# Designs tried in a protein design chat: VH-VL binders against q66k79r27to160. Part 2

Target 1, 134 residues: q66k79r27to160
Amino acid sequence: NPAGECHRPPAADSATCVDLQLRTCSDAAYNHTTFPNLLQHRSWEVVEASSEYILLSVLHQLLEGQCNPDLRLLGCAVLAPRCEGGWVRRPCRHICEGLREVCQPAFDAIDMAWPYFLDCHRYFTREDEGCYDP

## First folded at step 1 (VH-VL)

Design S0j (framework fv_sotevtamab)
Fold by ESMFold2-Fast, scan of step 1:
Structure S0j (fold): chain C 134 residues (1-134), chain A 122 residues (1-122), chain B 112 residues (1-112)
Amino acid sequence: as target 1 above (134 residues)
Amino acid sequence: QVQLVQSGAEVKKPGATVKISCKVSGGTFSSYAMHWVQQAPGKGLEWMGRIIPIFGTAKYDPKFQGRVTITADTSTDTAYMELSSLRSEDTAVYYCARGRYSSSWYFPFDYWGQGTLVTVSS
Amino acid sequence: DIVMTQSPDSLAVSLGERATINCKSSQSVLYSSNNKNYLAWYQQKPGQPPKLLIYWASTRESGVPDRFSGSGSGTDFTLTISSLQAEDVAVYYCQQYYSTPTFGQGTKLEQL
């Protein structure tokens, strides 16, 4: 109906894409990210020193292994968001919501709350806004 | 009681695409992981991938990535596995299986479909 | 990827005798936080899908006879059938679910 871009604009402003260098995120399905990230960290060194990244890096020692690969990739999509064509792609809110539901028993087993930086309404966007499925 | 019922045997020519269905009845579908496992004649079991219907997300073993597509229809409690560019080496029985616990993506498979034989021949 | 290796590839056991099947993982499937081994055993009879026998290395699935038992931890696991019955003739598979699922190559159990 309305004229405009062939593709929906990404959830964030235009960005300069750089190589994805975060060790914990080396198996992500994309090779480029941007700074500042969604948490306003300005470099990968700052990300690696953050409490969010440290938590993500040690989740395999805290949670049952079943959730870890997908939870880690979800966290990577927030801390090192996919950058393509000069635009940042926010991860999909519905993926976050479904993952929280599936992983909740594992978090409950260790008496830990779902991480605040993964609050599904903070850094995640709708499918109709061109969100990224990690 | 939970049952997984798969579609019937298929005979395909090389280069064709096959799509197998797996209907779940008597239990929860949306929040359980639905897995697909290949078993070539006289060989062992190989995990192909899974879907979690509530997320709409599929994950694949790298060996099958690019040729396999796993989907789910929550309105009919049915999972599908589509395998393209078929070769004789794809001749196998294909099983769907459900994860034991709804809260786990990789828990052991407590319910299995009866299997679907796919024969690829000229 | 975690590689699962079973031994032996096949064995023949007389009715009423003990059958032992071994499974080795290329890395530990013991999760230290919950002290559980992410290992399952399946039975497959000709023309049938696999049937879950044991999970968490030693927990017997509901309805599985008590002659089936699992043991082991970390990288070395054993499935034991204390007194073989005719209906136990099958191929047995170990499987890890610590990460992306992988199966052993299978052990064919025959009646001697």
Scores: ipSAE 0.005, ipTM 0.524, lowest interface PAE 14.4, mean pLDDT 83

Design S0k (framework fv_sotevtamab)
Fold by ESMFold2-Fast, scan of step 1:
Structure S0k (fold): chain C 134 residues (1-134), chain A 124 residues (1-124), chain B 112 residues (1-112)
Amino acid sequence: as target 1 above (134 residues)
Amino acid sequence: QVQLVQSGAEVKKPGATVKISCKVSGGTFSSYAMHWVQQAPGKGLEWMGRIIPIFGTAKYDPKFQGRVTITADTSTDTAYMELSSLRSEDTAVYYCARDRYYYDSSGYYLFDYWGQGTLVTVSS
Amino acid sequence: DIVMTQSPDSLAVSLGERATINCKSSQSVLYSSNNKNYLAWYQQKPGQPPKLLIYWASTRESGVPDRFSGSGSGTDFTLTISSLQAEDVAVYYCQQYYSTPTFGQGTKLEQL
């Protein structure tokens, strides 16, 4: 149910906030998210069955100790985005770009490309637009 | 078809505790919020709280916080509402209701299936 | 907390005539992002639980006769019964689900 809006921040989409119940994201710094998520998934079941979530889980296991937990939390910011006061907070593009640079050698070592759903120019926004730093 | 069946009427003394059950059949239980609504004699409807059975997470209206406990048993598809420290003003019909939408929907807090109601009389 | 206020408290209408029930919310229940009004109407007959009639202010629930219609937006809403039938005698409640749910006090509809 919407929390009510007085002003729309540049980086925020109006949304109905629900409890964050995705187990993999239980250590996120926020307690509320929304559906549809940034990938247009409608429910927790759809997220957990998605190729994006499965890929994130595989990468979490393979890149443990090099990018994890940062990569997992970045994925959570897209699959279960922070919702506060009726607004969705899109994650920061510069955080995505920085993490991609840090993780590049690890991805190269396993011969995998950076995930398309974490494309830093797709679901992420600029600092001057009030982005969320996971 | 979804059907909600509640336990029978209760007569309790002031200070007692009452526990009402609501059994769901014919549809999904775990992924829908189960709500409890109070209706005092000649009065309107007051939302008390809800539980999302799959997670066991309950939320209560501040008016009832501290006296009400809502639980769920996914093995029997049954939701429960327990109200403690009963007083005469708690005399009411208590309804369980299932949300129309899955717990993650933007239409959350809309009630399409209702139990038949349970009358609780607090009598000395 | 959003307060829901209905008018009138009671209404008597002859069979075949139009019945109109009003509902006001203390703040808007129109969500700008999806352009939906988080407003529902329920019918309650004596000894029975409430029955969902209308949701999203104007969407009729399956199985509800077409003589029932909902209208309005923002803070002012109306439930209309175009031609009263004997079985429509009941108490009607509006409900918001924009935030934690609250109900109006109810409007008792009687046959003249």
Scores: ipSAE 0.000, ipTM 0.521, lowest interface PAE 13.1, mean pLDDT 83

Design S0v (framework fv_sotevtamab)
Fold by ESMFold2-Fast, scan of step 1:
Structure S0v (fold): chain C 134 residues (1-134), chain A 123 residues (1-123), chain B 112 residues (1-112)
Amino acid sequence: as target 1 above (134 residues)
Amino acid sequence: QVQLVQSGAEVKKPGATVKISCKVSGGTFSSYAMHWVQQAPGKGLEWMGRIIPIFGTAKYDPKFQGRVTITADTSTDTAYMELSSLRSEDTAVYYCAKGYSRFMYGSYYFDYWGQGTLVTVSS
Amino acid sequence: DIVMTQSPDSLAVSLGERATINCKSSQSVLYSSNNKNYLAWYQQKPGQPPKLLIYWASTRESGVPDRFSGSGSGTDFTLTISSLQAEDVAVYYCQQYYSTPTFGQGTKLEQL
């Protein structure tokens, strides 16, 4: 067991970190994720076959401007969350809320609602709880 | 103008299942959250759950989770609420309601409501 | 679960007089990142569905008369009718949408 002070971040879940292999998320600022992800998908095959991943891919093709690539990276924070030092970090709710407001005209233009799996009150946590900025 | 029209009153026996419809006209159905709210006689309003029709994704209040199922048919612009294992305390007016905006921060308060459907559960 | 408590349960006010309805949340519904209070007010007349009056604690819905106003922040909110009219006789509900939506128990406003 390594020596040193181990401190659990306030809003972090304990996890086993694995290499980030999801190609859509290869430009994320981190190299490790975990399974199950925040949506309880157990493997890369399950993630890639999921309606959430397919929807994110479609939205990436339809949305432009300020929504791309930030929406994709927000989706990656949920589908392939950052895992560091044995802890999975939940993304920041205020980043989700800010991006949703920026993306609102683009979603309105294509007559689509903000994705439910990116509901800012589901998988996102508060800044005072030590959230991750994707 | 947006209108929400609900199916008619229902009388059910304890243990039965009821399914109520809410047809939306005059606006965009698929991209707005459609919510269901229960109001027991002489009581206040209780949120049951919602669906975002374009995604088919439903969310429920824990009080109703396991007994309520909310679905939507985007081809007919209709939302449905099914409540199973009915008991006398489920006697209430059930409302469908439209989320104010397309986005989550504005989708959980409600600008248009259906007329309500009275469900009576009696032996 | 955020519990919403209204006071009073019922209120009788003469025509032309001010009506004040209070709403308290068990937790703050002010979101620090956008500085908005996630609170709405509804009016429900007998035999009708609820009607949205106020959202974001103080923003009046289009078509709602100027005599209706909302105020407050965090956990304590007020709906004010500056000069009661006969058509204002109704039950009024506050609602939070900071988390899973919850409503207050309602305040019945009657004409004295």
Scores: ipSAE 0.000, ipTM 0.524, lowest interface PAE 14.7, mean pLDDT 83

Design S1b (framework fv_sotevtamab)
Fold by ESMFold2-Fast, scan of step 1:
Structure S1b (fold): chain C 134 residues (1-134), chain A 121 residues (1-121), chain B 112 residues (1-112)
Amino acid sequence: as target 1 above (134 residues)
Amino acid sequence: QVQLVQSGAEVKKPGATVKISCKVSGYTFTRYYMHWVQQAPGKGLEWMGRINPYSGGTKYDPKFQGRVTITADTSTDTAYMELSSLRSEDTAVYYCARDLRWGYYPYFDYWGQGTLVTVSS
Amino acid sequence: DIVMTQSPDSLAVSLGERATINCKSSQSVLYSSNNKNYLAWYQQKPGQPPKLLIYWASTRESGVPDRFSGSGSGTDFTLTISSLQAEDVAVYYCQQYYSTPTFGQGTKLEQL
């Protein structure tokens, strides 16, 4: 249902913005995030123990230089999403799609698939829907 | 500390084959692609090819394809570049270089010291 | 292949003065989706291998002095040394990595 998919849940209106404490994401273009994050993690301890965060840290070492800063910031947009005005902001889908193309040779080289939590059609949205560049 | 150490200078006759080594230390050899770059004074720096030491997968610039062979020995953390059918135009310094991108289209963070190959009649 | 052309071929600059080296690519090395320029700069001193100075057109490599800066986008790029030091006398190369790597012909920087 396209109409239903366009509605933001009431919980999004009441989202509490907190300081961005995740060290890996301290160079993001924003200073506030929220819990639960886009993956429904409820605290920093849960994020840091998650398979998604562990995977991002491994990819940091293996893909350094090829989309390393951008891939990390893309991961941050999902694990520690931008929060402003009581609403979570979703990162731009076209940035995700562009990074996937740039990173494809590096992922192929290590025989890894693009991470599911960075599926460009899951947590990312279009510019006409108010996305931001992570 | 990351180091790339190449074998010494070579003097070859036209038509001969040269094989240059690049021994690495200070990092995990299989995690970074190793590239070879030719520096002839008249042409500047020219990318020759690369190897993924984990898979043995190679890619070569078409200009060198057919004459260049890049290999890696993970037991000794050493990459090799072999250039056959040498011509006077192959007289150059050859560098091994590590990429930062872990992929085909790199920029290079560490370089070997270079190996001078002189091809003379 | 993308052709990289540097200008000038050689440049003489007095100590403490600004040095400017230009690099032009035959096609854009800007990837619009991530807004990144796939361009690096290297310094090469006689008898030494090239040393990475700048990547992503303007990001300085760790340990490189802040007098070195990169600028530009698309097809036109500049390496600037704000105040030349004696140790900066070298040949400088630009390199694109948008496709199969290609280098400029080099710019020889000499002390005037």
Scores: ipSAE 0.000, ipTM 0.528, lowest interface PAE 12.7, mean pLDDT 83

Design S1c (framework fv_sotevtamab)
Fold by ESMFold2-Fast, scan of step 1:
Structure S1c (fold): chain C 134 residues (1-134), chain A 122 residues (1-122), chain B 112 residues (1-112)
Amino acid sequence: as target 1 above (134 residues)
Amino acid sequence: QVQLVQSGAEVKKPGATVKISCKVSGYTFTRYYMHWVQQAPGKGLEWMGRINPYSGGTKYDPKFQGRVTITADTSTDTAYMELSSLRSEDTAVYYCAKDRGYSFLWGAFDIWGQGTLVTVSS
Amino acid sequence: DIVMTQSPDSLAVSLGERATINCKSSQSVLYSSNNKNYLAWYQQKPGQPPKLLIYWASTRESGVPDRFSGSGSGTDFTLTISSLQAEDVAVYYCQQYYSTPTFGQGTKLEQL
């Protein structure tokens, strides 16, 4: 019944919310995430063993003092996405784009391309689609 | 003592290429960015580009698009800036400058070379 | 690119008096995660390379006299020389290093 349906938030996917237990993401603004995550990892153990999580940890150390806190939280939005009320939310694309711009000198310094799993057009969405600030 | 010593003045014709050297001493060359800055006579400072001497990775200002090439030789601790297709408006003093940021963190430019005057005239 | 605009273009100040130079960035150069302003000030005398005076908006470089001070945050910055000396006659440049480095157009400080 389209005329009588409850409002679904734009860019929200149905999910079962679980407690956020990734140590690297303990300072996130939310307490619940979901599996599979946006990269289709099925558990926190799989995430911690993933190339993406290892890369995030390496970048966290290499980019100390420049992008460290915000870059980690951006990675957490993909690896341990916010889950609220049975919906997984996508982080804001403009936050990803802004952080990439600010971090460009630091990435250039270590001769590393912006990570593919943080491609601002893959897992991020627009404000008019109900995105959140990670 | 930390020093950046640049090669001597050059006089070039329009269309020529110039290559300026910047020899480093007194610090670890491979730990800091090296920047190049152009200053036309009586004008301000314009950033041209930088190199990571450890990796050889470069970044350039689009204004010098396709004409500037920055390189580094770690065996002699020397950075180079090559500017091709020279025009009269390229007449300027060119400076190399060391970034203050250790291990390629971004910082201010703490040590500067003495400058190299390049005159482009027919 | 972040555009840096200085004011005034030129300034004449008597010996012993205060000199104030302003610098405005087209966007904020304050990085909230480390609370640092990615802004520097340079002094350039005729025939010499620029000399770093101040970095992180307010930190004085080693060997720079304490009459030089930097202040401001975000987009609006000031270089102050509390008591002008003859050797301070020079052109002064602000610079941001928040992104690809850019310089202000320079302020020429002359003795009145």
Scores: ipSAE 0.000, ipTM 0.522, lowest interface PAE 16.8, mean pLDDT 84

Design S1d (framework fv_sotevtamab)
Fold by ESMFold2-Fast, scan of step 1:
Structure S1d (fold): chain C 134 residues (1-134), chain A 123 residues (1-123), chain B 112 residues (1-112)
Amino acid sequence: as target 1 above (134 residues)
Amino acid sequence: QVQLVQSGAEVKKPGATVKISCKVSGYTFTRYYMHWVQQAPGKGLEWMGRINPYSGGTKYDPKFQGRVTITADTSTDTAYMELSSLRSEDTAVYYCARKPYYDFWSGYSFDYWGQGTLVTVSS
Amino acid sequence: DIVMTQSPDSLAVSLGERATINCKSSQSVLYSSNNKNYLAWYQQKPGQPPKLLIYWASTRESGVPDRFSGSGSGTDFTLTISSLQAEDVAVYYCQQYYSTPTFGQGTKLEQL
């Protein structure tokens, strides 16, 4: 394998990959996702009606600077996770932690806590377990 | 004050292995990627690879893959770059350089560099 | 890999005059989500490591004199030194960090 690809990535869940059709995530670095997503939503209709998706949209409007687009892409990693080669890929925990650190002043300015669904210890994993940078 | 201090110059024979250290201070070692960059005499900069000291996760440029090994020791805040099967064309200055976890978001690239380590490969 | 090409390979500029260095990427380094160009400029003097001058194509690193400016977007970028000082004699490198980092071949700036 010239690409260095070898079997199932560690800690990857088996999945059926479908086209990424969530408009908010159209600029993600991948074109395929899966259902259920990491929040156990089973369809696009359920995702778009979810409190998590609505919150992400609200935060995008309220937060300042570079934090806004990267927070959206982090949310996309949970709501429309990367699906590659029949496996759902989990985003890297350290990336979530770094973004939370950068975004903390902006969240403090609007007196809001970091969203629970983006808790870096829930849906994010170690690099050795095949995580990706969202 | 942020500092990256590298080990001293090395002279090696072809086929040997060299291991260069990069000891950091003035920041939390595990919050930044540590990258390694090669600069051959009179030439430009070439990225070799990086490590995430938090996870131990590494990524290497295909040109060096199989010969380069990057490691980190969080107890001593030291990153290492080991290059095996040395050839004369590996004669170069090797730099360590830090980069934030949130590379895309912070906008920073390599903000702090080590002083460089000259490796000379000759018979 | 994204290939970075600088021009010219070398130039000589008189003290107080403007120096312009160009950098072209083989594909766009503009990240559409944040509208930022993942392009940096470095200065390297003999015997020293590279020093970050500019990131995000146009943002000066802390402590870098305002005579240094970066411009451009997508694939075409420029580093400008508005009024050359003797201490600016160095090799300058552009670097993309949109993907796996790659550097231009360098431009040697000399005093005329």
Scores: ipSAE 0.006, ipTM 0.539, lowest interface PAE 13.5, mean pLDDT 83

Design S1e (framework fv_sotevtamab)
Fold by ESMFold2-Fast, scan of step 1:
Structure S1e (fold): chain C 134 residues (1-134), chain A 123 residues (1-123), chain B 112 residues (1-112)
Amino acid sequence: as target 1 above (134 residues)
Amino acid sequence: QVQLVQSGAEVKKPGATVKISCKVSGYTFTRYYMHWVQQAPGKGLEWMGRINPYSGGTKYDPKFQGRVTITADTSTDTAYMELSSLRSEDTAVYYCARERYYDILTGYYMDVWGQGTLVTVSS
Amino acid sequence: DIVMTQSPDSLAVSLGERATINCKSSQSVLYSSNNKNYLAWYQQKPGQPPKLLIYWASTRESGVPDRFSGSGSGTDFTLTISSLQAEDVAVYYCQQYYSTPTFGQGTKLEQL
């Protein structure tokens, strides 16, 4: 909400922006996030203890050299979403769908399913709704 | 099976407002964008706008700027298109159509269409 | 705004003969990063809604007969019906989805 004026971008929720401090997401293209995140985690401690964060860390290690780091950055868009000007931004569904197809052979090779919290139809939105490329 | 069922034909006077419904069944309503398309008598197809039923996010063609409103009710799995300040030129069949999400690429090609709703603006 | 232009406006073809419908976009609908053309074809019979036939310029929708094929890339696209059947009489539309959706004006296919 800068200067008390309020302009809500399409598909954006009002939020208080805080510094991005999650170690796994330190190379994200943005410096601020918010709580609760898209999974309704309320703090860094809750995120780091979550099954989603643990799964993302495991996948990052197992898929190294195949579809990393893009998969990790996609996870960061959900666990530590971009926050700017008092609004939380949702990542692009198009990017999620493209990455899922590219990564599918790698997931098949290690006999693992695409993560539920990265289901492209849950937390992701279209470019024309003001999404960002993680 | 997937079905989109639209409300019945309407006859309206110039300046009136019309609201058309599109009830879905056979799939998860919030997983697919819903588009609205206008077809004037003997003419081609014109895109009006779309809604993401999950977020409520909408996008409209500037040609209908300020006159069209698309909404979605997830409790009844129904999308709505409301067109205000009706003119004779708005006489057309209006379709709701579901966007496909099976592909790696997002797109606005539409795999399932409603039967259409005729709106006549006269007298 | 991408403008889609179809040719011819109308076409009459005998049963069993080949029908060819063309579609031209005002700018390329080929996305270089994935090498895909954002183009679809629809069939519309009188009093009915449009039916999806082809997407990604050349991929047939499930249940669409193999006599229907799409070809082309960039700005020039073709829908071909290899051997016309009576049920194929309809208006055909191309549509781009590279940007905000736009349709061609339609080609009316009739039997003679």
Scores: ipSAE 0.000, ipTM 0.520, lowest interface PAE 16.4, mean pLDDT 82

Design S1l (framework fv_sotevtamab)
Fold by ESMFold2-Fast, scan of step 1:
Structure S1l (fold): chain C 134 residues (1-134), chain A 123 residues (1-123), chain B 112 residues (1-112)
Amino acid sequence: as target 1 above (134 residues)
Amino acid sequence: QVQLVQSGAEVKKPGATVKISCKVSGYTFTRYYMHWVQQAPGKGLEWMGRINPYSGGTKYDPKFQGRVTITADTSTDTAYMELSSLRSEDTAVYYCARLPRFLEWLSYYMDVWGQGTLVTVSS
Amino acid sequence: DIVMTQSPDSLAVSLGERATINCKSSQSVLYSSNNKNYLAWYQQKPGQPPKLLIYWASTRESGVPDRFSGSGSGTDFTLTISSLQAEDVAVYYCQQYYSTPTFGQGTKLEQL
């Protein structure tokens, strides 16, 4: 295409973009997100009441100075995913895998599993699928 | 349907080791912690320890530390509890029970329980 | 470790009447960061494993009848059965999970 008509990015779903309102994610590299999020939450009230959001808050307290802010931003990519040009963008799997490896000693120290909602095979995609670095 | 199916009753002599199994079905084994709870005849419930099948990480109650070993085999979706140096006071029903996925390490309430395994230690 | 003490050790209640079981923790089980009480209640019938009734002190487990309710905060907790049914005859246990899990000694509920 000569003029560069925008194509749907690989591994992206059509969405209506809204302003990013989660205070916890205000330092993300993007300003817009969408509902439902990757966990199928349909509003800010649902996100803030979710076990995943509560878990992310607990992890932030327990791992303060160990994996922050990267762990928090990874959580934001799932709970308030990047939305651009009418498409939901998925974060890169290799970033998730790398962060999991770096954070593993801290999780081991508190005897805690890597959160299931951050399972690198669930909401994260390959570079050739057009992923972004959260 | 979520089920935890435990191995059958055991009769052991003092000083022996017992190993009981807990086979899981109806959910993803690695998404939940697995707990082990002891209930002596006519007495209440005592937490022994738990395993995170995802990492293999274990945590034990100090009362059982050094005698209990909890393991998980993700290829067969089975958790194990091994108790060594058995005493007559270890005669009890042993339960496996899972932790709901809500807050993980902070949510050690148990939503699904196995049927129990009676271990009798007789001299 | 946190010691859980239940009262009474046993009680008998007539069908249709209210049953109240108390549970005290030696230390607060309220976590200030999420304002949650790390307290659960279980029902155990003879020959059966315990069944979860209530978690977070007052949240009913799915499938548990609405006659069961939990209340309290910090160190003092109550399980209430508003109208006793025959199938409710059982031993009831409270459990804290604020630290290493510990259970109360149990309260045996019998029908008058």
Scores: ipSAE 0.000, ipTM 0.513, lowest interface PAE 14.6, mean pLDDT 83

Design S1s (framework fv_sotevtamab)
Fold by ESMFold2-Fast, scan of step 1:
Structure S1s (fold): chain C 134 residues (1-134), chain A 124 residues (1-124), chain B 112 residues (1-112)
Amino acid sequence: as target 1 above (134 residues)
Amino acid sequence: QVQLVQSGAEVKKPGATVKISCKVSGYTFTRYYMHWVQQAPGKGLEWMGRINPYSGGTKYDPKFQGRVTITADTSTDTAYMELSSLRSEDTAVYYCTRGYDYVWGSYRYTFDYWGQGTLVTVSS
Amino acid sequence: DIVMTQSPDSLAVSLGERATINCKSSQSVLYSSNNKNYLAWYQQKPGQPPKLLIYWASTRESGVPDRFSGSGSGTDFTLTISSLQAEDVAVYYCQQYYSTPTFGQGTKLEQL
């Protein structure tokens, strides 16, 4: 189409949006996600069988009173990322960094490291790159 | 209105394979898991497995894994259950039923709409 | 593998009287994080498929009469019909969905 153009927003990958079907993410601020997710899972079955999803469920159970639901919503942003207008959106790095700082004592108390798939420098981007608050 | 319509009764010999169909209407086929449940005469209900028609992903009860195959055809909104190496103990009514799978503390295999059932008789 | 055991195997109740059916799981089906019991109840009439009555141990499915109620937590659950009607004569099944789904053996409810 030489007569027109559609610009890709910064920090967004082209995607086909589908309904968000994970109940654990029902309180997310969005209703649509995409496959592959940020971990390159291609279906709901792959997500539910993943070590990342299982770890998130264990952390939800162990840390329920200490940094939930924010940790759950952060995990949802990676496992079922926001999709709108044909673009997958990346969550804000500063939200990840702030939550890690708040949750670190709780993780230390159970002798567990912050999860690698939630490394704030992997799937998160800057505010000036058009990130969203999960 | 939601309807699940199964294929008719089958009589099979030991060692045969049976394939039962379940055609759905009144909802979006790809939005709900389809499950299969066995009910042997005089016995209770036993979950066999499920399929996600959107992805084709299946999960089976270990008791049936290796003999059961569940498939879905999204062009005809039809789910299938195939059971191989039939024995007399497989004589039962087989149901397809709609459910939704929510993992992680929200694992919900409950069954809101059911097919009418298909009687499979295995005898020599 | 969670084993579901119902009691009694059968009972007879007069119209208008209270019917009580019990269900016991071999391990807890209460998920502590969300405080939900992964337990459902079904009604099956002769020649018909099962009908979902109750899920999350005590939540009635849409369209189910309020004379049906579920109670209990952990390993011990009860289905109560406060005032038996003729159409309630059926076999009742409990089902857990905390792990791979398993059903109780069923309780046959007859009219006296």
Scores: ipSAE 0.005, ipTM 0.523, lowest interface PAE 14.1, mean pLDDT 83

